VH-VL binders against Probable inactive ribonuclease-like protein 13 (RNASE13). Designs and how they scored, part 8

Target 1, 136 residues: Probable inactive ribonuclease-like protein 13 (RNASE13), of Homo sapiens (Human) (q5gan3)
Amino acid sequence: MDIKMQIGSRNFYTLSIDYPRVNYPKGFRGYCNGLMSYMRGKMQNSDCPKIHYVIHAPWKAIQKFCKYSDSFCENYNEYCTLTQDSLPITVCSLSHQQPPTSCYYNSTLTNQKLYLLCSRKYEADPIGIAGLYSGI

## First folded at step 22 (VH-VL; from a35 with heavy chain D33E)

Design f4
Fold by ESMFold2, last read:
Structure f4 (fold): chain C 136 residues (1-136), chain A 122 residues (1-122), chain B 108 residues (1-108)
Amino acid sequence: as target 1 above (136 residues)
Amino acid sequence: QVQLVQSGAEVKKPGASVKVSCKASGYTFTSYEMEWAKQAPGQGLEWIGEINPKGGYDNYNQKFQGRVTMTRDTSISTAYMELSRLRSDDTAVYYCARNLGWRSGWYEFDYWGQGTLVTVSS
Amino acid sequence: QIVLTQSPGTLSLSPGERATLSCRASQSVDSDYLHWYQQKPGQAPRLWIYGASNRATGIPDRFSGSGSGTDFTLTISRLEPEDFATYYCQQYGSYPLTFGQGTKLEIK
């Protein structure tokens, strides 16, 4: 997970939250390819992130999970929490082969709990996703 | 007392590699990210990348991607920055700096190493 | 990439004068993540102002920082001989992290 590309609640909200889930215009080659093209343009980044998660839930509900988090994720140097509920998520994963001119992403819609990264700042807003819960 | 002590100056030929060390003392090494910056002669500061010493996760400025590798040895509280395929415009002073990160809330670089001069000449 | 443009490039003043150093960002930057560093020749940079307006430990109160959005300033109310140095602004709000090109404050 590219945690540093998701630092800041405004970037996380812009790039990782899509509620209600939008239908992208014709010809954008599927949900993830459209969204990832937008994300790379927003971040002014030429790299192809290997994986990106998009949550399809109201922002206020997502903020609530972080409000009282006091668990620390040492691997990410941020506070984190496992969401109390499963959330509808699109997983955008980089295809095994990359064309020289573009990134290509597979889209998988799932409903899972996930580990949110939570800002230690006053508001404790969500700033990223550490991963999905895969206990089953 | 927080200190960051870097390895000594290096002279290299184009195409070679250099590995600069940064030894930390006076704080818990694994609790803070280490930043690296370049300053060419008479020029300003340029961010190279950072490493989280706990897990070794790194993040590089795209300008250096593919040529830079950041590592660390937690047993001796030392971070490393290796730059390969050196060019003449890599001649610079290289600094390490501690990032206070989420613990301060500001992500400021509060302590810097003394710098390591790397000279690349043919 | 967020470009930080500092002005002036060189500021020539005498001790006792007031200095104003500008840092302009190409995009809005959260002031919490806008920092200033001082550097003297042959020395490492030193943290000076963090979060746009907070003085680092030991920094004299003649230094103040302000600004938000795209425009930030560092002000020195009465210059002392030790204040002549190069000052860099830096942002941590978006990757890659970037520094301004510096303002060299030199004695007239």
Scores: ipSAE 0.000, ipTM 0.514, lowest interface PAE 17.3, mean pLDDT 82
Fold by ESMFold2, last read:
Structure f4 (fold): chain C 136 residues (1-136), chain A 122 residues (1-122), chain B 108 residues (1-108)
Amino acid sequence: as target 1 above (136 residues)
Amino acid sequence: QVQLVQSGAEVKKPGASVKVSCKASGYTFTSYEMEWAKQAPGQGLEWIGEINPKGGYDNYNQKFQGRVTMTRDTSISTAYMELSRLRSDDTAVYYCARNLGWRSGWYEFDYWGQGTLVTVSS
Amino acid sequence: QIVLTQSPGTLSLSPGERATLSCRASQSVDSDYLHWYQQKPGQAPRLWIYGASNRATGIPDRFSGSGSGTDFTLTISRLEPEDFATYYCQQYGSYPLTFGQGTKLEIK
């Protein structure tokens, strides 16, 4: 098994799946600021990604979408699928109300279909999110 | 109520290994990382490493890399820390602690196990 | 590795006095990820202050924390007999996670 691929799959499950969604106490910095700081610490880098998605559905349900993936996405060099159902997700996006170097994030809870990246290996496990489906 | 209950004290010889357990109750075990720390007699706390029970991700202090292995059994809500090739300076109390992580946003260790004394002597 | 240096190593005071415990970091630490723990002999550490300035549940308001960058303090406005213990600061801003060596607050 490829260590880099295994790390990526473990990171996706750890950083992009939170079911049921944790409720934060009042006075907390917000869901995404905590998550993105944790992610930067775990990956030991200083990048402030512009966007990050968290899915609030059972892991086994998410795995099912990849089990039945219907296309290969050349631009990602991975299999991919558009989820058949809308999923509850939190979108973490860099705030434009503060300097980008502050790494401050807005949290938006929404219910949308999304494009999953599915491993070419390792039981077709979900390994990433390419984006949200915007409709027509 | 949250509780972390650790295994009992152990006496080991140099070169042996020890496996300390930490059983969690009163919360969803897979929702929070488990931290491990060492406290040698009369000294302060030293971080050993952590494990994410959901994904199995572990991260070790380089000082212990190669001698420590952290595992968990989610079916019984139990984390384990195994330290091998024991030396006399491994004599310490070993603690597990729950890390509230990004869910609190502060990453504080809010509950600690009672500690496990490991004594390494010839 | 971020080294946390606490001072003084031992602080000898009487009940009723004000205590100030210092924690200095070798590099800047986001104050959200600086925490304080209290430990009495034979006991596990207890979370005391989190995010530099927030009291944990049940911690009396005579305890306050402050600081940013490399300089953090824990202040006890009026010491009670139960406050005499060792206090550790801890950072989660960078791996490896580190603790200060502790300040022992003892009765004069």
Scores: ipSAE 0.007, ipTM 0.626, lowest interface PAE 9.0, mean pLDDT 84
Fold by ESMFold2, fold request of step 23:
Structure f4 (fold): chain C 136 residues (1-136), chain A 122 residues (1-122), chain B 108 residues (1-108)
Amino acid sequence: as target 1 above (136 residues)
Amino acid sequence: QVQLVQSGAEVKKPGASVKVSCKASGYTFTSYEMEWAKQAPGQGLEWIGEINPKGGYDNYNQKFQGRVTMTRDTSISTAYMELSRLRSDDTAVYYCARNLGWRSGWYEFDYWGQGTLVTVSS
Amino acid sequence: QIVLTQSPGTLSLSPGERATLSCRASQSVDSDYLHWYQQKPGQAPRLWIYGASNRATGIPDRFSGSGSGTDFTLTISRLEPEDFATYYCQQYGSYPLTFGQGTKLEIK
């Protein structure tokens, strides 16, 4: 899923928030392969996005970051905010070791700050992730 | 033990509505989507729709769009399917089923409720 | 939507015989999301094969599934009396979710 597919509060909550993080049994295809297959089926989308982020924090905590946002991101036509805290995140990235059409993903668990997209509407709900804070 | 227990049989007149319940036990209700299917007498299975109990996200077969509403109450681990403006061809057994979804990676329906017969007559 | 067409509609065989049930999709289906269910009269369906070829828990090894793309099969190598039922294929991953119309496997 790219950032445009993450814009939408219901889709964002369903596809980008998993708290607490699911633990898969041994032999399962991995966290990201499971999730990205779900996304393709649920959204009726056959594309294999290059990258997708999943936040492992309570929804209400993520909502609070957007209620205090003070920036407008012109390239998204939405408010945005850099999260004050680092959050546990799984980064799902297309594997370069397999053909892109196989939709095989690597899963990387990390702890980073995020640029959240926040709805311009009254509740300022999180609707997407614009990117990760690189620190460089 | 995973179990899905549905509400009892109902007889309805055309134009009425019916609300079928499906109570889940033996697993974390909010971790898996709930599917609903229809089986008319002597016929095969037809998908009605699904609900993600975590956020309430639903998706309906267009055939039932505008007449079906799926809800849940996470405090009692129960999913609901309401079908309105009933007509005679809505007479069927209605099933709920657990979808293992992306957590299994296969999206198989591994447990089914016992079914609820809804009869629309007269 | 993806139409799943099962053949034959009814298959009349005796115990001990080999059964082959076909499921054809109107367009390609990822085999990971093609599933088979068994249903006996008056009962709910039961998961039988998932991901085209994986047996569900407790399903005997005389059952096997195979296929990809648009053509899928369920094979029973040696029919037992308890195997006579209706079998449905089902696809998940393209909405609306669809089932085949069923193949009734009955005693000759």
Scores: ipSAE 0.006, ipTM 0.598, lowest interface PAE 9.0, mean pLDDT 83
Fold by OpenDDE, last read:
Structure f4 (fold): chain C 136 residues (1-136), chain A 122 residues (1-122), chain B 108 residues (1-108)
Amino acid sequence: as target 1 above (136 residues)
Amino acid sequence: QVQLVQSGAEVKKPGASVKVSCKASGYTFTSYEMEWAKQAPGQGLEWIGEINPKGGYDNYNQKFQGRVTMTRDTSISTAYMELSRLRSDDTAVYYCARNLGWRSGWYEFDYWGQGTLVTVSS
Amino acid sequence: QIVLTQSPGTLSLSPGERATLSCRASQSVDSDYLHWYQQKPGQAPRLWIYGASNRATGIPDRFSGSGSGTDFTLTISRLEPEDFATYYCQQYGSYPLTFGQGTKLEIK
């Protein structure tokens, strides 16, 4: 694994894995807004990404899915695999209503299989999420 | 309960290096950034830098001119701050502190280590 | 960098009196990212007020924080003996993070 892939995996771990899930008071809707604000600050990017996925599972459990990738995601030019199990995730979707100085997101908690991007075909590390499994 | 325990006092010569440790317990180490601060004798607090325990996206106060290196060992929930090319004005108590960060939305330092005295003298 | 200037440097008061501590920023700071810490001699700082006006867990209601923009205030309505300490304001609005130089609240 080259340095670039290692950095990619580290960044994925840092920005897309949150375990255990933080407990918020009922009615709190600040999870995605908080996380995305953090991300923008760390990445020094003021742009508002349209969507971001957060997995709430142990990193070691997620890494197991990239032991072997039987697919290739052309759009990402990376190997990818469908997780065998559903994972608890938070989907951060950019809201249509945006203030001029910030990025507002809707937070959706769900449990779904994921298309993981893997650093290589065998014995790889997760480097991203291509999307959610929508069924057959 | 959340606890940050730092390594013991250090006495160093000018030009030497010192590495202070901060062991975290009572919470998930990888979930919160760790802050480092300096407090010279009888003086106020000065921010040194912060680390993400997961790696990457660390931030340093440029005032320390690259003499500071912050690292982590997640296997033992420990953060490290190394200061090299020590000089007399590095004599201070160094603190680690947990930053609640985006998880609270306020980025407050809610727990602090007990501090580590580093004395630099010829 | 954002410079936080606290005033006064030293505040001498008696128990039962009202204390007002000021923290002024060289640039505007979002109130969500302005915090206060209390420190006693030989001890580590302790979070006291976060987000300009929120008391940390266990902090008595005689303490209050207020302010916005560049002007922030920590107020103690009625001083207790245990309140005499040094108070620092701190901003997380921009890097580098900075602290005020502190206000030492001492007994008169």
Scores: ipSAE 0.792, ipTM 0.931, lowest interface PAE 0.6, mean pLDDT 94
Fold by ESMFold2, last read:
Structure f4 (fold): chain C 136 residues (1-136), chain A 122 residues (1-122), chain B 108 residues (1-108)
Amino acid sequence: as target 1 above (136 residues)
Amino acid sequence: QVQLVQSGAEVKKPGASVKVSCKASGYTFTSYEMEWAKQAPGQGLEWIGEINPKGGYDNYNQKFQGRVTMTRDTSISTAYMELSRLRSDDTAVYYCARNLGWRSGWYEFDYWGQGTLVTVSS
Amino acid sequence: QIVLTQSPGTLSLSPGERATLSCRASQSVDSDYLHWYQQKPGQAPRLWIYGASNRATGIPDRFSGSGSGTDFTLTISRLEPEDFATYYCQQYGSYPLTFGQGTKLEIK
C-alpha cells in the first residue's frame, strides 16, 4: 500500500475503531473526553473537533464495506460507501453547555448505517467517516 | 494477571545496536499502547516513546528520534524497542509499561516490565 | 515540553511522621493526566496515584494526592517503614511525556 494510504488507515483504525467498546466504571471522566484528548495529542493539535465517530465493530468487517465501493464523494475527494448493516457507534459531540475551549464532549451510543470514506488506492481501506445515514 | 516480561541484560560496545523485547500476558495486547522509558544508573525516568500495537503507530521523544525504532509482533503479544548507535550514556535500565490510554481515560502506566539493563562499555 | 520539578529532592523523615511531596509543572496540566509512581531500589516503578488523587489498587489510604493547574502534592499521613522509596510524578497532558526527577524519601 501507498505510504499516504497507510498513514490515513492507521489514524482511522487508531482513532475511530474500538471493538469491543470499552466500558468505563462509574465516576470516570467519560468515554469521549478521554478519546478526544488522546486524538488531539496524537495530532499535536489544540483544535476541538465538533464531532467524531467511533465504530464498535471488527476491523475486517469494516474493511469489507469499502472493497466494493462504486461511489465517488466529491466533497471529500475520495470513494465512499454506505454500510449495508447498522453498526454500533459512539458519537462524540462538542458540548454547547461548556466553553468550546474546554473541549468537553457528550457521548451518544447509537446503531446506524454510516458513510465510509474509502481510499482511492488499490486496497480501498477505510480512511474516514463522512457521516451517519438518516435511515428514515 | 497482567504481566510484562522483558528480555535479559545486554552488554554492548559503543556504536552497536540493542533490541529489547517486552512480552505481554493477561490482557488483550492490541487494546493498549506500550510505553518505553529509560533510567540511567542513579537517575530518574525518561520517556523514550510509545507504540500502538494494533496499527503499529509510534511516537518518539525527539531526544531519541533517529536512533530508536519500536515494533511489535501481535501473534506473540511482544513489543520491541531497538536503540542504535549506542554510546556510554545509553547505559541504563529500559522499561516497558502498559498505558491504559483513553480506554481508562487516565492514561496511567498501570503495569511495568521488570526492566532490562543495557550496559555500553568499550 | 512540560517540565515537572519535584521538591524536595530528598526528604529525610522518621516512621510515624507526615510526608508532603511536591510536583510543580512548568505549565498547566489537566489533573486527570498527572500520575505518581513509587520505586524502590532494584525494582520497577509501581503506579501509586492516578489522575492526581485516585489511589491505585492496593495502595493504603494513608496516601493521598491532590492539586490542579501547576501544583500537585502527594501526602503520606503517617510514614511506615515500607514507604521509604523514591516517588515520581508524571504527566500525559502533552508530548513528550515527562517525569519529575523524583523525591527520595529516606529514613532520618
Scores: ipSAE 0.007, ipTM 0.613, lowest interface PAE 9.4, mean pLDDT 83

Design f4
Fold by ESMFold2, fold request of step 23:
Structure f4 (fold): chain C 136 residues (1-136), chain A 122 residues (1-122), chain B 108 residues (1-108)
Amino acid sequence: as target 1 above (136 residues)
Amino acid sequence: QVQLVQSGAEVKKPGASVKVSCKASGYTFTSYEMEWAKQAPGQGLEWIGEINPKGGYDNYNQKFQGRVTMTRDTSISTAYMELSRLRSDDTAVYYCARNLGWRSGWYEFDYWGQGTLVTVSS
Amino acid sequence: QIVLTQSPGTLSLSPGERATLSCRASQSVDSDYLHWYQQKPGQAPRLWIYGASNRATGIPDRFSGSGSGTDFTLTISRLEPEDFATYYCQQYGSYPLTFGQGTKLEIK
């Protein structure tokens, strides 16, 4: 089994799935600032990603969407699928109100369909999110 | 209520290995990282490493890299720390602690196990 | 690695006195990630102050924490007999995580 696949799927499960969504104590920096700092520490990377998505659904339910993926996303060299249902998602977006180097994030809870990246390897596990569905 | 219960004291010979367990209860085991720390007799605390029980990602203090392995069994909510090639200066109390991490935003260690004394002697 | 240096190593005081414990970092630490723990002999450490200045649940208001950058302080305004213990500062601002060597607060 491909090492990148296992590492990617493990990171996706760890960093992009939070079910049930844990509430932050009131009065701290907020959900996304905590998560994004943790992610940068684990990835040992000082970059501030522009956007990050967290899905608040059971892992097995998310895995099911990838079992029927039939589209290939050339930009990612992976299969992808649009989720059949809207999912509760927190969108962590880098704030325009502060310098990008501050790594300050806005946190938006929404309910949206999304494009999952699905591994080309065994198990077809979800390994990333390409974006949210634009219903416009 | 949150509780971390560690395995009992161990006496080992130099060159052996020891595996300390930390059983968690009262919270969702996979939601928080588990930290491990060492306290030699009469000394302060030293961070050994951590494991994320959800994905199994671990991160070790460089001082212990190559001799420490952290694992977990999510089916019984238990974390493990194994230290190999034991030396006399590994004699210490070893603690597990829950890290509230990004969910609290402060990364404080809010609950600690009772400690496990490992004695390494000839 | 960030070295936390606590001073004094031992502080001998009587009940009723004010105690001031110092924790100095070798480089700047975000105060949100600086924490204090109390430990009594034969016991595990206990979270005491988190984020430099927030008291953990059940900690009396005679304890206060302050500081930023490289200089952090734990103050006990009026010592009670139960306050005599060792106090450790700890940082989560940078890997590896580090603790100070501790300040032992003992009865004179």
Scores: ipSAE 0.013, ipTM 0.650, lowest interface PAE 8.0, mean pLDDT 84
Fold by OpenDDE, last read:
Structure f4 (fold): chain C 136 residues (1-136), chain A 122 residues (1-122), chain B 108 residues (1-108)
Amino acid sequence: as target 1 above (136 residues)
Amino acid sequence: QVQLVQSGAEVKKPGASVKVSCKASGYTFTSYEMEWAKQAPGQGLEWIGEINPKGGYDNYNQKFQGRVTMTRDTSISTAYMELSRLRSDDTAVYYCARNLGWRSGWYEFDYWGQGTLVTVSS
Amino acid sequence: QIVLTQSPGTLSLSPGERATLSCRASQSVDSDYLHWYQQKPGQAPRLWIYGASNRATGIPDRFSGSGSGTDFTLTISRLEPEDFATYYCQQYGSYPLTFGQGTKLEIK
């Protein structure tokens, strides 16, 4: 694995994996608002991503899904695989109503199968989420 | 309960290096960033840097001119702070502290290690 | 960097009196990211107030924090013997993170 791929997996681990899920204090910003604010600070990016997925499972459990990727996601130019199991996730969706100086997000906790992006075809590391399984 | 236990006092010569450890327990090590601070004798607190236990996104105080290296070993829930090219003004108590970060929304340091005295003398 | 200036440097008071500690920032700091710590000799700092006005767990209600922008205050309504220590303000608004130089609250 090259340095770029290592960085990709590390960033995915840091920004998209939260296990166990934190019990966010009530009356402040909310789970997604807090996380997305953290991300923007660390990435020094003022942009507001439209959507962000957070997986609430052990990293080692998630890594097992990338042992073999049976598909290639052309839109991402990366190998990808559908998780065999549903995983608890938080979906952070950008709200249509935005404060003037920050990004506001809606938080949705759910269990879904995921399309994981993997660093390579075999014995790979997760590097992202391409989307949720629609069930069709 | 949350606990941060640091390594013992160190005595070093100028030009040498010192590596201080901070072992975390009572919480998920990878969930919170770890902060490092310096306190010279009779002086206030100075921020050294912070690490993300998952790796990456570390931040350093440039005042230390690249002499500080912060690392982690997640297998034993331990953070490390190494200071190289030691000089007399590096004599201080060094602290690690847990940063609640975005998980609280306030980014406060809610637990501190007991501190490690590093003495640099010729 | 954001410089935090605390005043006074030393505050000498007696038990039962009211203490007012000031922390002034060189530029505006979001109140959510302004914190206070207490430190006694030979001990590590302890979180005291977070987000300018929230008491940490176990902190007596005689302590209160207030302020916004560049001016923040820690107030002790009725000093107890155990309150005599050094108090530091700290900001997480921007890097590098910085502390005030501290206010030493000593017994008169």
Scores: ipSAE 0.794, ipTM 0.931, lowest interface PAE 0.6, mean pLDDT 94

